# Designs tried in a protein design chat: VH-VL binders against q9nrl2r1430to1533. Part 177

Target 1, 104 residues: q9nrl2r1430to1533
Amino acid sequence: GGVHELSAFEQLVVELVRHDDSWPFLKLVSKIQVPDYYDIIKKPIALNIIREKVNKCEYKLASEFIDDIELMFSNCFEYNPRNTSEAKAGTRLQAFFHIQAQKL
Below, E stands for the ipSAE of ESMFold2; O stands for the ipSAE of OpenDDE; V2 stands for 0.75 times the mean of E and O plus 0.25 times the DockQ between their complexes.

## First folded at step 12 (VH-VL)

Design M2 (framework fv_nezutatug; at its last look DockQ between E and O 0.81; V2 from the best seeds 0.75)
Fold by OpenDDE, look of step 12:
Structure M2 (fold): chain C 104 residues (1-104), chain A 123 residues (1-123), chain B 107 residues (1-107)
Amino acid sequence: as target 1 above (104 residues)
Amino acid sequence: QVQLQESGPGLVKPSQTLSLTCTVSGYSISSGYYWHWIRQHPGKGLEWIGSIHRSGDTDYNPSLKSLVTISADTSKNQFSLKLSSVTAADTAVYYCARTDYEWGSHRYGMDVWGQGTTVTVSS
Amino acid sequence: DIQMTQSPSSVSASVGDRVTITCKASQSIRSYVAWYQQKPGKAPEPLIYDASSLESGVPSRFSGSGSGTDFTLTISSLQPEDFATYYCQQFYSTPYTFGQGTKLEIK
């Protein structure tokens, strides 16, 4: 088959998903595992949702894409104390994102 | 096969620094998610000392009296533990362990352990 | 810190018995629990990760369950080699903490 070049957003999402610290962010938080999550977080988002939006070309500006990614991290830090595994993973992944986002 | 092996002095004097090294074989430490130090005082349960992430980030147990320092040397495929100003309370069997990462699954369990090394703090 | 309270502290059982060990967390820790087996003079060996996932090579008679605050390790049919001390551990937040252990002895 032919080789298709991924857009910058697609590439970044792929890199985020493949990152070892992506596990808290791959999909929306489970209500079963975290019953009160959606009582606190009003704009839930995850990498699979962001990836879908990228695939549907819903991001017209890089700022829109970045805003969703930052929302994802802000949700994590809003709900999870700093010493939690999710927050730690989020901190590392966000740092990675910030580096990669400079390429956008 | 992944193997971990602790090494270091089995006897440390009070107020000195306990230094241990965990040598990893069959697996690159740069590929591991977390690398842990755990200890077990004689006849007691397990106590987490601290961990180092592959990124170099460290976490330490704040309950420990001694200052904890964990570092990694990728060139030697080792990670190390230092406990400063040790006392008799630091006498224990010390284990190093690994947490690996499987994509789509956070395997925070410690799936590989060293055999442990006994460290006695005594004058 | 999150406290992990195991029960019972010790249990006597016979080969073939069903054995259940419980670990209660002081707060909700989702499914971030691991179980270990330790025999005298040996290092702990992993049994369960993520509360209910069986580690590779571990016999199927071992199982883990639970979420939130209550977790259980079950040995469906106790074998002679299963007599040991078992520990739960949480990795929801640092410091990572272990249960005090459950010593499984021969009746």
Scores: ipSAE 0.881, ipTM 0.939, lowest interface PAE 0.4, mean pLDDT 95
Fold by ESMFold2, look of step 12:
Structure M2 (fold): chain C 104 residues (1-104), chain A 123 residues (1-123), chain B 107 residues (1-107)
Amino acid sequence: as target 1 above (104 residues)
Amino acid sequence: QVQLQESGPGLVKPSQTLSLTCTVSGYSISSGYYWHWIRQHPGKGLEWIGSIHRSGDTDYNPSLKSLVTISADTSKNQFSLKLSSVTAADTAVYYCARTDYEWGSHRYGMDVWGQGTTVTVSS
Amino acid sequence: DIQMTQSPSSVSASVGDRVTITCKASQSIRSYVAWYQQKPGKAPEPLIYDASSLESGVPSRFSGSGSGTDFTLTISSLQPEDFATYYCQQFYSTPYTFGQGTKLEIK
């Protein structure tokens, strides 16, 4: 929506990026380092891409922004077993996101 | 300079609870990322027991199941290990260790260790 | 559980030698490996994290490499203080398992 909503999306993305557990989500997974990732995950997304979409005003509704963030976590849990460092980070960052998203 | 020091009894009887405390100096435990307990069996290698995250969440070695509890006391700058129902197989040198935070990278590794404390489980 | 297998189990070497220790994971663990040095009667000391990143204060003669399942620790010119046991550890998934160790002794 308006200037306030864009600023809120940007502020939330910045808080996610700064969080301790953002490390798996900052950029798209490397196909060279993880060759099978894109065979399993059909709609890849990462915080840098979401932030770019905010900067370009590509989100028309808060729900669209929230859906991309939740897709990011869903991809994490689909690809990574629960006991992995990535899945543990995803669980904690998602919990943080839910708290922060209530402010939208 | 951060230092970790283990403390607790050196001799524990079978079936009792082993209780160890790691005291952290020169650094606040609330600033760390993970705090770990590791043990080293006589003449053997190292075994990760578990960790506590700065959020309070814990991860434990499944081989220890419900026998292990790790907790933190930020007011005392300490974190602790309790291992219940010990046997002779729990005889080892016990270490506490830290994983510090580094933004933007998977920085998993135990960058500071305590000196270790020897625990013997014997009648 | 992910098994970490070190090779060799022991090495006899002289001061000035180049030493390479390998660690093989039972499945791909990306770059999530750390290396430690342990001297008799002492706690392990950190050397390498994330497969190749040198811990603070570690001499530049130590280096690490690898990704996936195969990892190496190299000491480019062995010094008297380097005679110790070396361990790798994976951080891909719990339990965070260690290799069995490589003992480096004076020849």
Scores: ipSAE 0.566, ipTM 0.868, lowest interface PAE 1.7, mean pLDDT 91
ESMFold2 (binder alone), look of step 12: mean pLDDT 90; pTM 0.937

Design M3 (framework fv_nezutatug; at its last look DockQ between E and O 0.89; V2 from the best seeds 0.75)
Fold by OpenDDE, look of step 12:
Structure M3 (fold): chain C 104 residues (1-104), chain A 123 residues (1-123), chain B 107 residues (1-107)
Amino acid sequence: as target 1 above (104 residues)
Amino acid sequence: QVQLQESGPGLVKPSQTLSLTCTVSGYSISSGYYWHWIRQHPGKGLEWIGSIHRSGDTDYNPSLKSLVTISADTSKNQFSLKLSSVTAADTAVYYCARTDYYWGYHRYGMDVWGQGTTVTVSS
Amino acid sequence: DIQMTQSPSSVSASVGDRVTITCKASQSIRSYVAWYQQKPGKAPEPLIYDASSLESGVPSRFSGSGSGTDFTLTISSLQPEDFATYYCQQFYSTPYTFGQGTKLEIK
């Protein structure tokens, strides 16, 4: 049920945050470090935002949760070339997510 | 204290495969973020050869003429470098190094280096 | 590949001098820069990571700054043991690349 799903979302977010490839995704991209980021990425999102949404029970469906996570990764790959540290981290983290998401 | 130590033959013949091993002590390679191989040709600067992530993913310098293979052996707490079809251009001091990860923070730097091992490619 | 243009290639200075070494990246690399010191016959030793963070055990006279394309290593008051070759490195994308080095020599 809803409680079980919420717990599953919480656990998955914790696992994502603790993952060593989470560093590009922990919080929104800094405008100082990446001045043009928000000119390109129109729907910015990060794990801290997703965690907050989970805590507030804003996800009623697993698909909604998954969509936000996938958006997070798609933003990364849209902005960062494949050979960048962020893209590499994102690739690994997304793979991890896909495995874990099967449990939802 | 974390220590890295390179080992392998100091002399390799042209067209053969250069094989080096980096032995890590005081720290599990499974805990490291990236493990790197770097080389320095005599009198020259530093050149990144490649890296292996703790997941096993590898990255190699596309400018290298020799085929590069980096692997890790967690049971021995080692990671290795193989360069095939070496030439005199592969003569260098070879270093292994680490990039670590701290919770929520990826350091941009190689914080621990081996002392380096000299490899000479000669007939 | 990202080019790290390091300057100067060599510099002569005296003990007590303020020394500045610069690296310019061919494109923006955020703060993904490290600095190393290398003495003859020795391995590089880390000085700075993340462009401005001092490695453990490194004297406070060393400092790093910069973001985007321009990065600087500064030695506020040069000591005898600081004469060496210094390198910057970028970790923004592979292949990871180094500056060509700056040899700091005694005047």
Scores: ipSAE 0.831, ipTM 0.927, lowest interface PAE 0.5, mean pLDDT 95
Fold by ESMFold2, look of step 12:
Structure M3 (fold): chain C 104 residues (1-104), chain A 123 residues (1-123), chain B 107 residues (1-107)
Amino acid sequence: as target 1 above (104 residues)
Amino acid sequence: QVQLQESGPGLVKPSQTLSLTCTVSGYSISSGYYWHWIRQHPGKGLEWIGSIHRSGDTDYNPSLKSLVTISADTSKNQFSLKLSSVTAADTAVYYCARTDYYWGYHRYGMDVWGQGTTVTVSS
Amino acid sequence: DIQMTQSPSSVSASVGDRVTITCKASQSIRSYVAWYQQKPGKAPEPLIYDASSLESGVPSRFSGSGSGTDFTLTISSLQPEDFATYYCQQFYSTPYTFGQGTKLEIK
């Protein structure tokens, strides 16, 4: 997309990072801390990576940006059972994202 | 300086509903992350009852799920516990507690506790 | 449910001793552990969050360590006021279970 869409992507990413449930998603899961994570999750992604892609204008379509954000949540729910602190944070942040994404 | 204080009846009859209120002073409950209820049976350890998130989402101990309700009233700066159909096994000291939020840190832990209130369930 | 098993159930030690208390989770819980001190007749007091971070106002003689399933609370130089029962608690998944407690008795 155009300059307006890239500004909207940046605004949305900033809102996600500011959210108090962003803590599981700020950076990639450590392989040292969670040794089996990368055996299960094949396409790891995090907010810092998405933010860098926005800064470098790597998203051409809004759907590409939305797909990366949804992949981030999908990874969370695939690895983490629903009663975990990570999954609960993911559920709330995803709901917030869906509300904010209506502005795109 | 944040303070939590439990209040409610000290004696409850079997089959009734136990109702407790935690009053928060020096801090807005809408600023917290989670608000918890915990109990401690006589001479035994601690048991987490449940929590309410600042969004209103609740989490309950599965052993109590159908019996417990936790709610918040931001206008009174209070949150409450209701435990239905009590038995003598619900006799305990009940605590309320806070988990505060620090951006970028998953500071999960109960950093402020009330002083506790003793509840006895007997005929 | 995740079981948190504390060891030992009780320990007797002298003022000045180094004391360690362990907490073992029944499955990996990353670093999502807190430690509390409870003196008789009083509410629990927070000591440690996130396995190793000291709560504000906690003396530096207290420390925590561990990740995964094995966690420790260490008191480097035991003081008379440290007589209490110590609990760990996990925050990985609900229900947020506590250990059974470790009673520290000072000789």
Scores: ipSAE 0.568, ipTM 0.872, lowest interface PAE 1.7, mean pLDDT 91
ESMFold2 (binder alone), look of step 12: mean pLDDT 91; pTM 0.939

Design M4 (framework fv_nezutatug; at its last look DockQ between E and O 0.80; V2 from the best seeds 0.76)
Fold by OpenDDE, look of step 12:
Structure M4 (fold): chain C 104 residues (1-104), chain A 123 residues (1-123), chain B 107 residues (1-107)
Amino acid sequence: as target 1 above (104 residues)
Amino acid sequence: QVQLQESGPGLVKPSQTLSLTCTVSGYSISSGYYWHWIRQHPGKGLEWIGSIHRSGDTDYNPSLKSLVTISADTSKNQFSLKLSSVTAADTAVYYCARTDYYWGSHRYGMDVWGQGTTVTVSS
Amino acid sequence: DIQMTQSPSSVSASVGDRVTITCKASQSIRSYVAWYQQKPGKAPEPLIYDASSLESGVPSRFSGSGSGTDFTLTISSLQPEDFATYYCQQWYSTPYTFGQGTKLEIK
């Protein structure tokens, strides 16, 4: 069960990373490009961090994994207005994630 | 080689609907990130009309007075523009363009353009 | 809407000159800027993406820089074929907006 779930998490992360709307989420937001980001977002997270956690088997429950992914999107929508490219990408990627997460 | 080509009537009467089609060759529109319509009024700069994402999501310029509709037909490898209730202000060269996604980069510009098609709104 | 203000609106230069065109955004748009070149009667052609990345096939004399609100396009040594109108564009948010253009003319 655990090994299977881990593999499922790995696969899902791979699919998220490969998605063309993943670009806002691949790495943590640059403080240089967005100076006030970390003043607003208190729990920053990105796909590379989530991937590392998966690789280190830090997720014992699917809910924990899902929570981090949702946090990633929540951060995006909290900081970025709806008409921004990041928010649009996030909306599409989250929709994709929700579909894929049903398979977990 | 990726090529885009605009087509449609070069003359449209006021209050009618302007309809253009962008035919894409050498590349599947289903692989493109965004497909855009841009126009340029004579002697003026560039104005973004709207875009359609590969998912089907559309975005339109709210500054346009004409109702904008952009759609895609993957079977024909085309995407289209419709502007309703056109006026003389809609006279312009209309371009279609592509934004492709390049993994590992933020290549978000419009990297391929059609040659443009002139549309004149006149009675 | 995000306004992109280019300067100058026009510039006269000679072959071999260094030319710099500036684009200022009405708000921070990070690096989400592209630059285009347009010759009379032709479609715009891409030059720069992501503010500083050179499009494929574009001569190395073209370069882009900037982040936040201030962006520049530079032609290090102007060639005869470079006389054209240049546009910046932001893709930070919709509606996507272009600068008003800079016409580069021969002196």
Scores: ipSAE 0.880, ipTM 0.936, lowest interface PAE 0.4, mean pLDDT 94
Fold by ESMFold2, look of step 12:
Structure M4 (fold): chain C 104 residues (1-104), chain A 123 residues (1-123), chain B 107 residues (1-107)
Amino acid sequence: as target 1 above (104 residues)
Amino acid sequence: QVQLQESGPGLVKPSQTLSLTCTVSGYSISSGYYWHWIRQHPGKGLEWIGSIHRSGDTDYNPSLKSLVTISADTSKNQFSLKLSSVTAADTAVYYCARTDYYWGSHRYGMDVWGQGTTVTVSS
Amino acid sequence: DIQMTQSPSSVSASVGDRVTITCKASQSIRSYVAWYQQKPGKAPEPLIYDASSLESGVPSRFSGSGSGTDFTLTISSLQPEDFATYYCQQWYSTPYTFGQGTKLEIK
């Protein structure tokens, strides 16, 4: 969409990046650190990639932007058991995202 | 300088509820990331009891979760531990501790500890 | 629950020695390990977080390494104040378990 949607997507991404629990999501998971990650997760995505897509105006619809953010969380919960530090961070950041996404 | 100080009864009878308070000075508990309770049994190692996140979410050791409650009172700059139905097995030195916030990477660790308070559970 | 197994349980060493303490996790925990020093009658003090990062004020003779299941704390040149008990702790998943400790004693 319009200029207002692009500004809103950027603002939301900035808020997600600044959040305490953004640490698992800032960049793609390292294959060196987590060798089996890409065997399990077929559509990897992270906040830096989403931010670049916003900057390049690659999202045609707000739903496409939201889908990438939700994919990021879905990947986290698929790979990580619920009692892990990563899944706990994902749960809190997703809750924050849902609140912020109401502003779109 | 940030200081954590445990307070509470030194002696508790079996079946009672142990209540401990950690008073934080020189730092607002709302600025921390996690606040923890840990205990050290006589002649044994350290055991994580549970934590409270700055959002209010709690995590408890599964071995204790039906018996433990951790809460925070930001107006008093304190967080508390309640452990119900205590037995002699709960005799330990109890510590409170902080995990500070570090943006970007996984930065867990207890960077500030209280002095510890000895709790004895005895008839 | 993730078990953290420390080796050795105790070590006797002289001032100036290089000392290595190992923690082994029962499953992969990435780099999510912290190390603590505890002197008799005192609370543990932080040394290392995230496997290898020094806490503020910790002398550079302390170092940490490891990823996955095998982690090491090294003291490059032992000082008199380093005689203490050392603990590792994992932060990968709850419960956040500690190793059983390694007592470092003067030879």
Scores: ipSAE 0.608, ipTM 0.872, lowest interface PAE 1.5, mean pLDDT 91
ESMFold2 (binder alone), look of step 12: mean pLDDT 90; pTM 0.929

Design M5 (framework fv_nezutatug; at its last look DockQ between E and O 0.80; V2 from the best seeds 0.00; counts 0 for: pae E 2.03 > 2)
Fold by OpenDDE, look of step 12:
Structure M5 (fold): chain C 104 residues (1-104), chain A 123 residues (1-123), chain B 107 residues (1-107)
Amino acid sequence: as target 1 above (104 residues)
Amino acid sequence: QVQLQESGPGLVKPSQTLSLTCTVSGYSISSGYYWHWIRQHPGKGLEWIGSIHRSGDTDYNPSLKSLVTISADTSKNQFSLKLSSVTAADTAVYYCARTDYEWGSHRYAMDVWGQGTTVTVSS
Amino acid sequence: DIQMTQSPSSVSASVGDRVTITCKASQSISTYVAWYQQKPGKAPEPLIYDASSLESGVPSRFSGSGSGTDFTLTISSLQPEDFATYYCQQFYSTPYTFGQGTKLEIK
C-alpha cells in the first residue's frame, strides 16, 4: 500500500483531535451526562462528525469547513461558562485552530 | 518517575512577596496539562491557589488576598509561585502538583504532588 | 464558586469495615471530581479521578461513584493503612475547590 497525503482539511482535523484540549469536542455531548444540552444547543457538532464529513468530501469550500469548526466552538461557549474546564479547553483549541486555519 | 519538589524561603515577613519554585524531574513541564499550586493552612483543608497550563495560560483563586503570579520556565523545568503582600493568613504548607493529560480521558486529578514546603509569615 | 460539601467531617471505623464518604457539589459538575488521601505530615495522594476512575496503583478496595452533584468515595474493607484524611475536589470550573475533608480514625 502507498502513503497518501492528507488533504488540508484532513490534516487539520487530525491536528485538532490530537490536541490536548480536544477532549470536549471529540464526540457529541452525552444527553445522559448533560440532560439539558440539546435543549440549549440546536446545532450540535463534534470533531468526529466533522471528520466524517471531511472523509465524505462534503466540504466543497474551506469556509464550510471553517463554519462547522466555529460552530463547534460556539456551541461550547454558549453552553459553558468562561471559567469551566470545557470553555478553557475550547478557548485554547480555537486559538490553535485559528492559527492552523490560515493555511487553508 | 515523575517527581515534584518545592523550594523557597520558609520564612517571609508580612507585606513581602512569597516566592516558591517547583522543580520537576523525570517529566517535562511542557508535557503537562496543568501545573498547580495548592496550600494547606495548619490544621485546615486544601486550598487551590492557581494553575498554569502548558500553553502559559494561568488561572488564580480570586479568594486569595494576595496577588498571585504563576509562571513556568521550561529551560529549567520549573514553575513558580509568587504571592505579594503576604500576611499571617498566608502561613501554610505549599504544594505543587501536576495534572497530566491522557488522550481519550481527561484525567482531572492532581496525580503527582510535591512533598510540600512550609512557609511561615512572621515579623 | 462551586462549593464541595464533604461529609462526614470525621468517622471512626474498624479494620474490615465498609466506609463511605460523600461530597455534594453546589451545582452540577458532571464527573469532574477527584478524591485524595492525605496522611499526617504528607502530601495528598490521588485515589480517584473523573469521579469513578481508580488512579494507578490504588488498591481496588477504593472506589468512586457519582455524577452531577452527589459523589461518593467508598472503601469496601478498611485496612490499617487507610486511616487518613480524605478530600474531594472539583475540576469543573475555577476556582478549583476541595471538600472540607473527612478524617477517618480508628475506632
Scores: ipSAE 0.849, ipTM 0.929, lowest interface PAE 0.5, mean pLDDT 95
Fold by ESMFold2, look of step 12:
Structure M5 (fold): chain C 104 residues (1-104), chain A 123 residues (1-123), chain B 107 residues (1-107)
Amino acid sequence: as target 1 above (104 residues)
Amino acid sequence: QVQLQESGPGLVKPSQTLSLTCTVSGYSISSGYYWHWIRQHPGKGLEWIGSIHRSGDTDYNPSLKSLVTISADTSKNQFSLKLSSVTAADTAVYYCARTDYEWGSHRYAMDVWGQGTTVTVSS
Amino acid sequence: DIQMTQSPSSVSASVGDRVTITCKASQSISTYVAWYQQKPGKAPEPLIYDASSLESGVPSRFSGSGSGTDFTLTISSLQPEDFATYYCQQFYSTPYTFGQGTKLEIK
């Protein structure tokens, strides 16, 4: 995509970051605080990294952008059991994302 | 300033349903993140009963799951606890509490509590 | 369920003393810990959130630390009003659980 798609990706990322359930996804998980995370999650990603990729025009198709956001959620659900605060936040933010993604 | 106030009967007979209401003033329950019920047994520590998220989703302590219902009435700015089939073991001080949110922060604590209401289950 | 184990169960100390209370989680919970103070006949009041962040209005003599399984609450210079029971609480996963409490008595 063109300028329109880059603007849409930026708008969607901003909406995700502003959501009150974004807190687990703003930055990569700390290895100090969660030592085993990177033993389990092999393709880590977070909203700050996705935002950088949008800024650098690294997404050529909307599907590539959507795949990174869905990877972020799938990592959350792979590492975290359903009853965790992080998984609950992920479930709600993913539902919000699916609603907003109709704009793409 | 946010205030939470528990109300309900202080004495309940065994096998009945305990019904408590938390009235919130100075803050809309629609703006909160989680609304909790917690109890403290005589001479013991604190036990989380369950919570309702501002979306309406509920989570309950598995030890009470089939006996407990938490609901909210946003028009009255209240949320409620019903605990069915009570026994003497349910005698406790019951608290309602809030977890608020601040964007970008890990402020996950029960930051405002009610004063507590004593419930005794006895014949 | 995540068990939160506090130590000690009680402590007797003098005004001005440094007091440390520990809380150990039965599994790793990152920094998802809060600390509360409860005075007799009153509801618990929050002191610390996210393991180390001080709640508004809490005196600076209170501090928290830790991540993973081991957490501490420290009172650097004990004051007479600090007589209370202290609880840690995890919010990593439901059921949210509390430590059994530490009763702090002024000697």
Scores: ipSAE 0.515, ipTM 0.862, lowest interface PAE 2.0, mean pLDDT 90
ESMFold2 (binder alone), look of step 12: mean pLDDT 90; pTM 0.933

